VH-VL binders against Large ribosomal subunit protein uL6 (rpl6). Designs and how they scored, part 10

Target 1, 180 residues: Large ribosomal subunit protein uL6 (rpl6), of Picrophilus torridus (q6l1b1)
Amino acid sequence: MIKWTEQAEIKLPDDVQATMENNELKIKGKLGEASRIFRDNYVKAYIEGSSVKIATSKNNKYTKGIVGTWYSETKLLIEGVTKGFEYHMKIDFTHFPMRVSVRGDKLIVENFLGEKSPRSAKIVDGCKVSVKGDRITINGIDKRKIGETAANIERATYIRHFDARVFQDGIFLLKGEVNE

## First folded at step 23 (VH-VL)

Design N2 (from L2 with heavy chain Y103F)
Fold by OpenDDE, fold request of step 24:
Structure N2 (fold): chain C 180 residues (1-180), chain A 121 residues (1-121), chain B 112 residues (1-112)
Amino acid sequence: as target 1 above (180 residues)
Amino acid sequence: QVQLVQSGSELKKPGASVKVSCKASGYTFTDWAMNWVRQAPGQGLEWMGWINTYTGDPTYAQGFTGRFVFSLDTSVSTAYLQISSLKAEDTAVYYCARDSPGFDSDAFDYWGQGTLVTVSS
Amino acid sequence: DIVMTQSPDSLAVSLGERATINCKSSQSVLWSDDNKNYLAWYQQKPGQPPKLLIYWASTRESGVPDRFSGSGSGTDFTLTISSLQAEDVAVYYCQQYYDFYTFGQGTKLEIK
């Protein structure tokens, strides 16, 4: 039998519910449910009482890192379902006016650098994207998914074959914040 | 008793692929990571990386990315090392090795018997 | 990556005499959290896989004879065989497991 030693504890707010199924931590709050898979050879997360606990069967830098990550991620899950997250992005173009729109689960970028074919970025499930003027707002309860969506948008508007000093067109992340 | 039993020796031509197996017994396979170590003839030991036997996530050491793939079949407690696009320099004995259990050590306490892979035209 | 360097590359020692193998790490393998040295020694005989001898720099693995001892801390480590036996002819490797894993180049120990 493997000996597990508790390394961290995250207390759950009264209005938050946590469940662990198949190594997936699900956190439910007033804004919805967010989840993450937590599994490792040497690290496990489990629920005890009103706390999420993290234990290890090893004690080294590797497991310490994982514990820290899972601790942070759990905190983010809680924040997400209780407060939510909002990311802001800016649309920048110089010579070719981009037309940015949301279509289903994709952000569509037309006329990027005068390109005939539109570029697209996948909007990750659970994220809501809105476009207003030169600003894009990404809302959701899962910070990872929001971050991934923002990354997808940035990647979709990345310029590979031009001098960045001359061509600065793109969509860029301005800030990410927790909603109050 | 803990045992790691590897597949037999392989003779391959350059450009071919090989898949070495390491079957574990005597303990819970998914509780401990599996390491791979290469040893060229007359040379020292080289840590190739490890695979998380629970998640299936591999970690490769520098120099062992691209052509080297760690995989698992947990149903038979077996770890695999696949080498593609074999080169003469890949000629070596390949070992699987288990991390020591618990907090006592992270060293490799059990080793497979090794698998000789010879790459020759 | 942490580089492990052993010295000497080869060593010939008479039966019954002391054998000393050194190992240096490019950076400290002493972890401040537990104050342990993440260093191991292995013995490899011809045609066999390596065998764990010492871990935590100075702790003998079960079944390892008392004549084997490990010492050192930080970046400098030593494996000592107090009285060399015929069965001790092998290649010895140090290994750090502080930051993933890295082996020394090995030291071939023979009987003089």
Scores: ipSAE 0.637, ipTM 0.862, lowest interface PAE 1.0, mean pLDDT 94
Fold by ESMFold2, fold request of step 24:
Structure N2 (fold): chain C 180 residues (1-180), chain A 121 residues (1-121), chain B 112 residues (1-112)
Amino acid sequence: as target 1 above (180 residues)
Amino acid sequence: QVQLVQSGSELKKPGASVKVSCKASGYTFTDWAMNWVRQAPGQGLEWMGWINTYTGDPTYAQGFTGRFVFSLDTSVSTAYLQISSLKAEDTAVYYCARDSPGFDSDAFDYWGQGTLVTVSS
Amino acid sequence: DIVMTQSPDSLAVSLGERATINCKSSQSVLWSDDNKNYLAWYQQKPGQPPKLLIYWASTRESGVPDRFSGSGSGTDFTLTISSLQAEDVAVYYCQQYYDFYTFGQGTKLEIK
């Protein structure tokens, strides 16, 4: 028999439910559900009692790296479905007031530097974007998708081939800000 | 019990390609990674890398990231080593090898018989 | 990369006498969490694949005669054959399995 040695444990908070089928960990919380597939020859993840456990059949640098990655990914799944992830962005202009709105799967920026054609940014599936005053909030369960949506919005008002000291209008991420 | 049986010797010209097979039996193929080890004539052993038999993801040792490709056919419990754009320096015996983690050792306790690949003009 | 260096490159020993092969790693292969040395020894006879002799530095693989023993820790390891037999003529390799795998260059053992 293969000997499996427990290497890590993630206790599940009372407000989530977890299942493991076909090496897929699904976690459900108040904000929805998320999942990850955990497959390897020498590392496995499983649910025992109120915990997600990670075990190895051999110890080396390779398996230790995987244990660390799976540990972090499990914690992000739990955080995503309980608290969620959010980014804050600021609409900033000096002369031409931007009009910013959400239309379907896009954020629309009108009157950027007086331009007649609107600029747009794709809102990645799974992200919720809201605009209030000069602030944009991006919420979702998946941290990577929120970051991508924020990047799309920053790029939509990117000023190229100009001196930034002259043209500082744009929509910018407020790094480190979280409403929670 | 556990057996690793490799394909027969190959004689190739420079620039050709070769595909070495390693058929496993006596265990659940997807439970253990498959390793490839090279030994040039009169030289020592050199770990080339391994393939995750559960996911199919290969990992190559430094120096083996170019012309060497590991692959699988899980339906026949077989691992493959393909070498493209063969050079004379690729002349070697190629071994597949497996460990026994969770049993006795994490070292290679099961080896194929080796496949001689000769590259000569 | 962890480099494994064996000494000597070749060795001639009389039948029934003691043979000693050394192996040195460029980094410690002692894992502090389980206090094991991730070091193995292999024997390879002409025309054959390598055969595992010893793992975890000193644990003998099943079916290996007790005249083979391993010792050492950290970076310095020794394979000892206490009473050389004719069938022990081979090339011997050490191997680390702490950070992926690397082999020593080999030690050729001959009868004097």
Scores: ipSAE 0.421, ipTM 0.745, lowest interface PAE 2.7, mean pLDDT 88

